# VHH binders against Probable flap endonuclease 1 homolog, part 11

Target 1, 350 residues: Probable flap endonuclease 1 homolog, of Danio rerio (Zebrafish) (Brachydanio rerio) (b0uxl7)
Amino acid sequence: MGITKLAHLIHFDAPASMRSKEIGDYSGKIIALDTSIVVNQFRSALPGHLKLSPLAGLFYRTLAFLEHDIKPVFVLDGKPPHQKRAVLEKRAQSTGWSSSQSPNTGSAFNQECLRLLHLMGVPCIKAPGEAEALCAHLAKIGTVNAVASEDMDTLAFGGTVLLRQLNAKRDSEITEYSLPKLLEALQLKYEEFVDLCILLGCDYCDKIGGLGPSRALKLIKEHHTIEGVMEHVNRKTHPIPLNWQYKDARKLFFETPKIDDPVLAWSEPDEEGLVQFLCKEKPLKEERVRGRMKKFREMLLKRRKQREVNMQMGQTRQSRLEDFFPATRKRRAESAAVKESSGRKQFKIK
Key: E = the ipSAE of ESMFold2; O = the ipSAE of OpenDDE; V2 = 0.75 times the mean of E and O plus 0.25 times the DockQ between their complexes.

## First folded at step 4 (VHH)

Design g15 (from g1 with V102E; framework vhh_4orz_3; at its last look DockQ between E and O 0.41; V2 from the best seeds 0.00; counts 0 for: pae O 5.2 > 2)
Fold by ESMFold2, look of step 5:
Structure g15 (fold): chain B 350 residues (1-350), chain A 118 residues (1-118)
Amino acid sequence: as target 1 above (350 residues)
Amino acid sequence: EVQLVESGGGLVQAGGSLRLFCAASGFTFSSYDMAWLRQAPGKRREWVALIYSGGDTDYADSVKDRFTISRDNAKNTVSLQMNSLKPEDTAIYFCATYEFEEGSYDYWGQGTQVTVSS
C-alpha cells in the first residue's frame, strides 16, 4: 500500500527532506505504528524463522522499543474505504494471481494483538478507517512525535514525520522523512502535494496514463491542481481515466479521522500474563520469555538509575548556574504539576 | 566492518559430500545466531539451516538428516556438512547472521557455488 513512485521522487527531487537516524535518536519520543505493517514484516520473513510467529515478533520488537525509551502507540485498521476495496479488486482482476497486497491482520488476530499490547502496558487504538490516516493525524496534532510505517501515504495524509525501517535489528538504519522540509524542497503547498501524490498513483483511484514522476511534479508546480493539470496535458499521450474519482481520493487524504484525541499511558508489562498468553496458550518457550523479561527489567533499572544520577546533577547545576531550570519540552513549556507524562519524574526506583 | 566469507564450494557427483565454511569478522561472533541459505539460478533464496548462539539447530525439511550445521566460536566460523548430495542441491550457498527477535537475516556473505552433477 502506498503512493506509487513517491519514495523515488523524494530521493531525487527532495533529498534534504530525508535523514538517516539511529534508534537511540528517538529516546523519549512517542511513535505511532501501523500494526499491520509491523506484523507483515514477520509474516513475509524467510521460512527458517517460522518459529517466530508474527505475534511473538510484535512482542520482541515492542520490548526493544521500550528498552530504547520509545513510547509506542500501535494503531489497527478499521473499515477500509470503499474506494480502496474497488481499486484493489480491479487490480486483482487485471493482474490475476499477482502478488497484490491484501489486508494482513484478521479480526481474530487483531484481538490477539490487543491482548498482547494490553499485557505489555502499551496503547493500542483501532482507527475508524485506515490506520495510516489516524497515525498521520496524531502526528499532525502533536499527540505523537512520529509515525513508523513503510507506507509513503502517511505523508499524503499530513503526517509531519515518517520513519521507515524502524526496527530493533543490530545496526539498524532508519530513514526519517519530514513533511515540512519536503514541502519546502518541492516548493509546494500541502494541498498541491496531495494532488501530486494522486498523479503519482494511490490506492483510492486510478491515475493519468503515461505520466512519470518528473512530469507530474512539473505540471503540479505549473498548474497547482489536478484540474489545472488536466486542462494542460495532451489527452492522447496522457489519457484521463473514465469517471476518474480523484476528488474522492483528495477528500480522503484531507479528511480528519473521526476520533477524539486519545489519552495515552504506558505501564509496566504483566510478565505472568505474558507467560500465560505467549507460552501456555502459544508455543513460545517460557525460559526464553522469562529470560527476556529479566533482561528488560535490568535495562529499565539501569535507565532509572541513570535518570536519578542526571536529576541529582541537574539540581546541582541549577543551584550553581541558574535558579530556574526551564522545561525542555516545547509543548510543555510551563512546569505544570497537574499533568506529567510517564517517566519524567525519576527520583524514585520503579 | 562485518564480513562473512564462504568457502568450500565446488563440483561434486550426486551422492557425494561437501563441507562449506563461513569465516566471520567484525562482530562478537559467539553472540550471533547464524544461518546457511541457498539460491538456485532463477529461483528465490531459501534457508537451509540455522544454528543459534547457544548451539541449538534447525533445518529445512529438504536437507534434514543430510546436512549438519555447526559452529566454532573460538575460530569465528560456521560450517555446513552436506552429505548425500542431489542435483537439486545445486545453488549458490550464503552464510548470514540471524536476528531471532526480528526474524531476519541482516549480514550476508558473497556466496559459494555448489554444483551437483548427475
Scores: ipSAE 0.389, ipTM 0.701, lowest interface PAE 2.7, mean pLDDT 83
Fold by ESMFold2-Fast, scan of step 4:
Structure g15 (fold): chain B 350 residues (1-350), chain A 118 residues (1-118)
Amino acid sequence: as target 1 above (350 residues)
Amino acid sequence: EVQLVESGGGLVQAGGSLRLFCAASGFTFSSYDMAWLRQAPGKRREWVALIYSGGDTDYADSVKDRFTISRDNAKNTVSLQMNSLKPEDTAIYFCATYEFEEGSYDYWGQGTQVTVSS
């Protein structure tokens, strides 16, 4: 899903925009998350648990973030834009089938996610349209420090910091992408970068046929806009789509989400409410919820005590991170191959 | 090191039965949730059955009431009893550890082939 081969382009043409990080680097940070990332991960892993598995996933993921002093802000999808529906209809015609309703736009399930996150004491915002666009906007205006997503589209929407592989695993490295550094490395303006993303392939319109990432980048650097590129391609080898809706796609990437200023507040999770919802109304075992909550409180107490010690001794930020991630820091050299951690997240093997 | 080794696959007629075994080593088996997944040629892997460390089980709708997953913690073994087999059950069957809190599969066996003839 997302912008086709953008990750490939960044890795080869703008590696300076990427940094390897670990979860402790985000202590004290506010991170926006598209709820669908967690939901889709758990649904892909365990499809038979569509009602419980994703809710349990949100519960565990949220606690893991809070344990690491990360302040998560969850964003739910609103109505998808008509441009995306048009592309989905065209793809359905070419494949001979289509999916009916997006899991992320299911009203009943969205209400369950909202209830869970409210019980967790974590802010949850309903996007007017794409959650990704709102997450990017919140980062752009500084309401959040970064966006956690597996989708590179965050950068196209103008999200200043994108985190990939933020899954709270102690053995996994997080890849941080900086939009300002990316634009600098590519020597592109944001407007030029958006046109590049459209040429690479996005969810909102077709692309020029046969145009690979290296060629698309060179053409945008030389001609600056899709309009300029269209004047300089061989239409026999690189056919231009009929009635191409690239202008509508461009508008979507530039459009500011229409939303009231969010009030972000974090409170302690309501354990009794969580037990009622997850264990009495849903089939999650009470011992799992209570045991995990006990572990959560122990971690928060340890962090509070470490903060007090650090204040008294004038200890560095580095000491705090090592206190929380002794195993992760020891294991980083042993987990040099990021491919192993990535392999664990594979839902499909060919 | 962690190892999962599947066995028990083979050729069977539609309506028949087969029992798969998975021998585990290199980790505290009794603490892990264990799963069976399958992959047919040209298709993605799909989850079939899960047994939690506590003994509870869950099944994909396509195999519910036909397959039974079980475990023997003393022998570090997880098994899948497959009844009323259909041609669409033809696949390579994999044993894997399931990380419930992360929604992911960490350790995988090499798989065992199950072929159901019409």
Scores: ipSAE 0.323, ipTM 0.691, lowest interface PAE 3.4, mean pLDDT 82
Fold by OpenDDE, look of step 5:
Structure g15 (fold): chain B 350 residues (1-350), chain A 118 residues (1-118)
Amino acid sequence: as target 1 above (350 residues)
Amino acid sequence: EVQLVESGGGLVQAGGSLRLFCAASGFTFSSYDMAWLRQAPGKRREWVALIYSGGDTDYADSVKDRFTISRDNAKNTVSLQMNSLKPEDTAIYFCATYEFEEGSYDYWGQGTQVTVSS
């Protein structure tokens, strides 16, 4: 899934673009998540709980983020691009899941996720297409600080910061990828990087046969475009796919998701609403939901107390709990318009 | 070090019964959810049963009403009573810890072979 062997390539050829981090490093940060990726992690873990486990997983994962003062923004998939149909079909065949459960924007499951996230007081945005593309876009424009995903195509979509292995485990090492640093390290422009990703293999088209990561990188550095690469590659050793849809894939990566300015707001979870939904309408045990909510409240209280102590000690670094659940402030995602102050210093030639 | 050791597997005729055991060590057993999974030859590993730390149980549809998962916190053991066994139940059975909040299996045993003959 995503970009084939990109993580490997980055590890070997651009290690400076990677940083090891802890979950605590993202306190106060806004992180975008593709809801389908999060949910699928739980589906894979408990196949017998296909209906319950994904929602439960989403519930618990979200609380875990909030407990770490992370501000999650969940993104739901819209209509998948036609280019991804083949991959989706293959996945459906391999997982034994009937293609009929394809996450359609109007799927009952997506509505359930939306309802859950609403009850949890966490913002959820519906993408017009690929959720990952929107996540990446939100990071690119500075609406969010990072994208948490196991899918490396976030970088191909232009996401500036990608977090891998962001989970609730205290001892989990998070790998942070920086797209700007990656481009610098590889000495590539973003457009060249996208072409590299396509050569490595993506979900939207075939790839040149036999072309490994190192060679792909070398060819892109030398020829700058897939078209250039195609002119110079030995077609006997590296066969080019028939009707190769690389241009469509490229277009997809460059496409900017059209959304209205999202209003990102976080509020306190509605426990009674959650019990109604997860326990009465779904078969989750009420004791589990209430127990977890109790723990959540306790953790928040503990953090608050610790912050108070730290403030008294002059250690002002941690954002107030009130900052997590600001009652009223519609924070408009100010698009960090980098005002390129083109200071045209008119050199008056005296 | 966390250890899970399965036992109780063997050969049984169709319609017969087996009881599997898993002995746990190296962690606070009573605080963890425990699961049984199985893997048949050439098939993917599948979930079979789960017992929560609170004692609640859940089963795959394929084994519901035939299998019973239980735990003994005093002995740090989880068991799987398998009744009315079918040839389709032939698999390596694994005991695992389940992290409910993460939706993941963290630790696994080596597995025990169950073979049901027709």
Scores: ipSAE 0.023, ipTM 0.379, lowest interface PAE 5.2, mean pLDDT 84
ESMFold2 (binder alone), look of step 5: mean pLDDT 88; pTM 0.889

Design g18 (from g1 with Y105W; framework vhh_4orz_3)
Fold by ESMFold2-Fast, scan of step 4:
Structure g18 (fold): chain B 350 residues (1-350), chain A 118 residues (1-118)
Amino acid sequence: as target 1 above (350 residues)
Amino acid sequence: EVQLVESGGGLVQAGGSLRLFCAASGFTFSSYDMAWLRQAPGKRREWVALIYSGGDTDYADSVKDRFTISRDNAKNTVSLQMNSLKPEDTAIYFCATYEFEVGSWDYWGQGTQVTVSS
């Protein structure tokens, strides 16, 4: 869902904060992704297809990122805040819609995502709460270079760079949003921007009735806080919610996720483990998995050869292989530890 | 400019056969997975057949053993052979590019109407 009309507001009031990009622009970059965005895209793409697995989406998307020299970090949702559940339940009652999801089913699927991504050789982190909040935090502290998401909430949580449409689609434009440029263009402090987002409409509390994006922006620029806005709005035409929980919503956007510093290491995908999981236990065709892995390996060889030609350095292939999987001694030791603990061959080329 | 143009629709009696064609242009046809979807009046769009770039095929249970999807990469065409047609097969049939690895659809044109009378 996310923040109502924020993308529209940015388009008209802060277009300089947006840039059109291509997937190749992110070579060498570490990008955090909410796992659910990929999974939900594949679930909705082909209704009724018996041989489509939501896990196939993670498999293909991860390979696409790796062959473009992007280092993905997947993040799984933890427990959603009580405020979000209460608001969504209220909205569902108003529209007559209800969810049939069970926590037990989601937990089992999260374990399958963890297993798949471990076999892919990429890091996967469990968020204590919203995945998007953790992704934004990792970008804010510089652990990752950007967050890939379709939700604008990343910016409200303080994520410095948001990428939309990073779906590995052919000829698809990626839209990059810069939080620093956005704040500069709007002439807002981050704290003022968070209050603006609450006024626009978020998942954590109600909003002031009838308040459109242009007016919300004007009021925040003039009065700086929701408290200031409430003193200057006509309550007859723009009613203020009873017991409005905007302070709790504000706290959620500012709260630092409580996690241990993540250990980030990337290793080669385990083809035999992937075939066992996706093809023997799940309904994905073995020919597709092996064919895609072969294509992946060919792309890596082609990129290595192209870099060798471009540099005209006469460097050995071994030096180039180490350059493709760049890691400090610490990260290489972490990759070795993961390989030893998993009992699988991470650097298998065949 | 990507373009998909459907043809071959019409009116047929129950138990009859019909062959649909889709002419593709503006992209590297051989590298795309191609699909047929249909939309009956008052219903949501549903997929019926898929042919992967490598030649493998998948079918919805409702059309399995009755429909056959095929492609000609030299002519940039995909076709759907429909046999043993039923009144419930009545729908507008759409040709679409399906990027299986992305989970995305791309299609052009109005579709082609298939009406199966009882």
Scores: ipSAE 0.192, ipTM 0.593, lowest interface PAE 4.5, mean pLDDT 81

Design g2 (from g1 with S104D; framework vhh_4orz_3; at its last look DockQ between E and O 0.31; V2 from the best seeds 0.00; counts 0 for: pae O 5.2 > 2)
Fold by ESMFold2, look of step 5:
Structure g2 (fold): chain B 350 residues (1-350), chain A 118 residues (1-118)
Amino acid sequence: as target 1 above (350 residues)
Amino acid sequence: EVQLVESGGGLVQAGGSLRLFCAASGFTFSSYDMAWLRQAPGKRREWVALIYSGGDTDYADSVKDRFTISRDNAKNTVSLQMNSLKPEDTAIYFCATYEFEVGDYDYWGQGTQVTVSS
């Protein structure tokens, strides 16, 4: 699910907010990922005994990200909000399907993901609610640079950059969505955009009947809020749901997740721990894991050597002020602490 | 540009043999797992055989002991030796790369027709 028809609306009404990218464009970036969406992408035509398990797929995908100098942050779902559970139960009652059918969303599977990612030295955070909401929040506050997800509701939660199709395939064309550029192209405030998303259809409440994307956009641009739209639609042609809980849905999109801003760290993978978990407790072949880890270490050594050569070439260029003073708020604070602590002086000839 | 080109298909009597070839170019062939798949008339595409970059092989139950997949990394080719052919083996046979780390097929050939008459 997600926001119904949002991708189509963006394609036709805000194409400037979309860009085609390659995985190498994200070198040095911190990317939050909804773990459940990542692991559910592992489907193949191979017979079951040859099929890559979701856990093994997560392992290989994570190594590919690290090889591209991406710093991944994996986010697991917490308890779904009651608004979503009520909608899912209503839909299950009418169709006979249950959302609990997936074996890869249970608490035991989440524990396996946590263990894997810990062994890989990659942060994994359990959201208090929806993983997408926490991912979007982390992007909004600048803790991560982007959110990788197939779910368009990341934008409705205020995620500033959404990446679709971030995967390990060669020639993969990643689609980058920019929320600021989207709001500019649609000429909407974020609050108006959230109301538009609710009109289009979301997982947290019902929608006005018979209202298509083009008309929903026009009505929001004219009337600014769902309340204003309701005052100006013919309720016979556009029936309004009984006791429509759009305000609760709006509140969910606006809520800040109740979690402290995490301190994120990436460390070297524990190869022996990975072999124990993936090969001795699970059926992955040890030679394949060790060969992949060797390739990974060789790639990191090659990248380190290339950076060392590039710095030596930079030292032969004439010095420029802007070339030597890259700064961020966090890095400047750490440098100031070290400088004050060390008592280092810079007394050189004027 | 990646290219996979199948050849060696044709008409053969039941009980006979055929050898299919897949010529690969545009990528580092020796590092890829390779597969043969087939599509019979009115059926969905199904997996036939897989050869890993290290040389290990796997087969669908329906062709086990009759078909042999092999590779020649010097010539960038994958072969499928098909013995004891049955009319049920009639299909278009496709060569594909298997991306183990993604768990899916990546590049496909155009296919070659194999017809087994009774």
Scores: ipSAE 0.122, ipTM 0.525, lowest interface PAE 5.0, mean pLDDT 81
Fold by ESMFold2-Fast, scan of step 4:
Structure g2 (fold): chain B 350 residues (1-350), chain A 118 residues (1-118)
Amino acid sequence: as target 1 above (350 residues)
Amino acid sequence: EVQLVESGGGLVQAGGSLRLFCAASGFTFSSYDMAWLRQAPGKRREWVALIYSGGDTDYADSVKDRFTISRDNAKNTVSLQMNSLKPEDTAIYFCATYEFEVGDYDYWGQGTQVTVSS
């Protein structure tokens, strides 16, 4: 999935848009994450017969972020656009007799993710469509500082800052991508960049056959739009798809997600609730959960002590988990009021 | 310095058996989850077997009931007993530490070649 070879193109044609970072650089930052990034990492490391691993993964990853003073906002996929479903069906047919196909059971798992993240005390919001589109939107309007994803699609949706390899692994370098610097380095407007992404290959429509990234970039720089490119390609060597839906794909990248105004609030993890869910209802050992929670509390104490030392030295104040409160709210003038879950109301009453 | 050194690879005929060893040094072996992965020519690496620090084991469906992973904490070794070998088991086999909390592998050996002839 995702936009093919975009990372390759950025590496060679726009390296100035990339920076190497470490997890400590994001202390105090609000970062939106497509929940599937964590889920897919744990599933790919251990194939799907270990169904507990993705939930345990969300538990451990969330604690790691909080220990580094990162405020995560998890985003769950809503219903995929029909364009993406059409492309996936076409790809499935092209691969032949695939028996790996299965019915969508994601809504049950999404409810488990929502419950876990609620117990972790971090916000989790459901996108109306693609999670990545909503994450990009939140960065674009300044609700979050960055989007963590392994897909480059965030940039195509207009997300201003993309972080890759934010996986809490020891000695792992985070790569930060800046959309403004990328557009400057490529000498493209955002609209031209979206058309480039469609030519490279995206999830929402077919692409022109045989057109590589270097050629696609050159053609967009010269002709500015897919319409202009179509007038200047040899249709015999670069066949244009019949009834090509590039306009629908373009619309998807430009559309503002239709969501109610979310309230972003962080609270302390509910250890007893986590033990009930992960250890009594799921087969994660209680010793693992309680041991990790103890380590988490110890790391928060270390941060508090280091903050005291840094304040004496005249360094920037470091945030504590408690400093993440109270909740903040961003409201769109044109949108209806948010209908909040019963669990959310419980926290307001305290 | 952390090191993982695989051994025991070789050429074997289909239906045969082979035992791989991984010698670990430079870290507290008994605290780590250990894994075996393999990579066939021109293919991606795939996970084969996992042994947790507590002794529990997990296997990929393709090798379940044919392979057995075990560890010896006194000798800092993990081993993989491979039975009923098939040509499709031909690959370079790697020993690695699995970071359960991260969902990824950290330390890697250089690998040992297993070739299964038909």
Scores: ipSAE 0.349, ipTM 0.678, lowest interface PAE 3.2, mean pLDDT 82
Fold by OpenDDE, look of step 5:
Structure g2 (fold): chain B 350 residues (1-350), chain A 118 residues (1-118)
Amino acid sequence: as target 1 above (350 residues)
Amino acid sequence: EVQLVESGGGLVQAGGSLRLFCAASGFTFSSYDMAWLRQAPGKRREWVALIYSGGDTDYADSVKDRFTISRDNAKNTVSLQMNSLKPEDTAIYFCATYEFEVGDYDYWGQGTQVTVSS
């Protein structure tokens, strides 16, 4: 899934774009998540719990983020692009999942996720298309600080910061990718990088046969575009797919999701609502939900106390829990208007 | 150090029964969800059963009504009673901790071989 071998390429050719981080480093940060990716992680872990485990997993994962003072923004998939249909069909065949459960934007499951996230007091945005594209866009414009995803196509969509292995594990090493640093390290423009990603292999089109990551990078550096690469590649050793839809894939990566300015607000979870939904309507035990909520409250209280102590000790660094929920601050995307101060110094030639 | 040690595997005839055990150490056992997984030759590892820290249980459809997962928190053990065994149940069985917040398994045992002969 995503961009084939991109992580490998980055590891070897652009290690400066990667940083090892801990979950604590993202305290107070707004992180966008593709809901489908999060849910699918739980599906894979517990195949027998296909209905219960995804929602339960989403519930637990969200609380874990909040406990770490992470402000999650969940994004739901909209209508999948036509280019991805082939990949979705293949995935459905391989997983034995009937194509009928394709996460359509209007799927009952998506509505359940929305309801859950609403009850949890976490903002959820529906993408017009690919959720990952919207996540990446939100990061690009500075609405969120990062995208948490295992899918490397976040970078191809222009996401400025990608977090891999962001999980609730205390000792889990998070890998942070910086797109600007990656482009610098590879000495590529973003457009060239997208073409590289397509050459490596993406979900939206075929790839040139036999073209490995190192060779792909070299060719893009030399020829700058897929068109340039196609003119210079040996077609016998590197066959070009028939009716190669690379232009459509490229367009998809460059397309800006059209959404209204999202109002991102976080609120306290509705425990009774969660019990009603997860335990009465779904088969989760009430004791589990209430127990986890109790733990959540205790953790928040503990953090609050620690912050109070730290404040008394002059260590002002950690934002108050109250700061977690109140600030519907419309962060206006201050477009960094680079005021080109064209100081035309009129050299009066006397 | 977290340790999970599986035992109880062996050769059994179709229709027979086995009981697997997993001894856990190095963590607060009672606070964790425990799972059994299995991997047959040439197949992917699959989930078999889960027992939550609260005692609730869940099973894969393929083993439902035949297998029973249980735990003894005083002994830090999780067990899998396997009845009406079938040749298709032949696999290496693994005990694992399940972390709900992560949605994944954290720690694994070495596994125990179960072979069901037709």
Scores: ipSAE 0.023, ipTM 0.422, lowest interface PAE 5.2, mean pLDDT 84
ESMFold2 (binder alone), look of step 5: mean pLDDT 88; pTM 0.884

Design g21 (from g1 with G103N; framework vhh_4orz_3)
Fold by ESMFold2-Fast, scan of step 4:
Structure g21 (fold): chain B 350 residues (1-350), chain A 118 residues (1-118)
Amino acid sequence: as target 1 above (350 residues)
Amino acid sequence: EVQLVESGGGLVQAGGSLRLFCAASGFTFSSYDMAWLRQAPGKRREWVALIYSGGDTDYADSVKDRFTISRDNAKNTVSLQMNSLKPEDTAIYFCATYEFEVNSYDYWGQGTQVTVSS
């Protein structure tokens, strides 16, 4: 769901914080992903369509990222905060029924995702609460370079770089959002931005009635806090919710996830294990899994051959290689350090 | 320039048959999964049939055993054979490319009208 109309506000009032990107721009980058991105894409938007397994989506998406030299870190939702549950239950009652009803993504599904991603050779972390909060935290502390999510909540949780429309299609455009540039363009401190997001409407509490994005932004710029806004709003036209829990919502956005250092390591996918899981235990066609794995290996071979070609072109080869792989070389050094730490941590955590 | 052109629609009585055609150009047709979708007045578009690049097919429950999707890679065409037509099959039928890995449809044509009288 996310924060109501925040994308609209950013597009109008802070377009400089957005950039159009291509998947190739993220070569060598570590990206945290909420698994719900894939789940949502594999849900049928059309009546009568196949109900494809989200596991198939995770399989295909992960291979596409690895083919583009992206290092994905998947994050699973933990227990939603009680504030979110209460708000969603209230909304469900008022609307009767809708596609916004939370899917049953219980522990069995999370276990299947963990098993699949382990077989894919990529790290998967279960968040103590919201996956987006953990993804944002990992970006804030520099463990990952960016967060891929369709929800703007990543920015409210302090995630420094948000990627939307990262669907692994080579010809599709990705929208990159920079939190530092957003705060600069809006002339807001992060704390002011969080209060703005609460005024726009979030999943953790009610909002002031009748306040549109432009007016909410103006009031935060003038009065800095929700407390200041409440002193300067006409309560007849913009009613204040009874027993409004904005302070609890604010705490959720500022809270650091309670989690141990994650073990981040990437290894080669286990094709036979994937066939056993997806094709023998689940109803995915073996020919599709093996065909996709063959394509994956061919893509990796093409990348290796391209490096050889670049080395043999007789141009300024050192500068040329740095143009192609500057971030990858830096990330390789950082990954070696992380793997060393993760190896030691693995003995303690696993 | 990607182009999809649907044809073969018309008026038919219940129990009758029609064959729809889709001529494709501007992309590597043999590498794409292809789909037929339909939209009745006042209704959302719904998926009808898929044919994967490898030749496998899938159908919506409402049309299983009545409709058959096929393709001719040499001619860049996909077709839909519709048998035992019902008034509920009345709709504009659309040809689309399908990308299985991201569960998305693209490059819609203008469609062809199918009307089934009772």
Scores: ipSAE 0.189, ipTM 0.561, lowest interface PAE 4.6, mean pLDDT 81

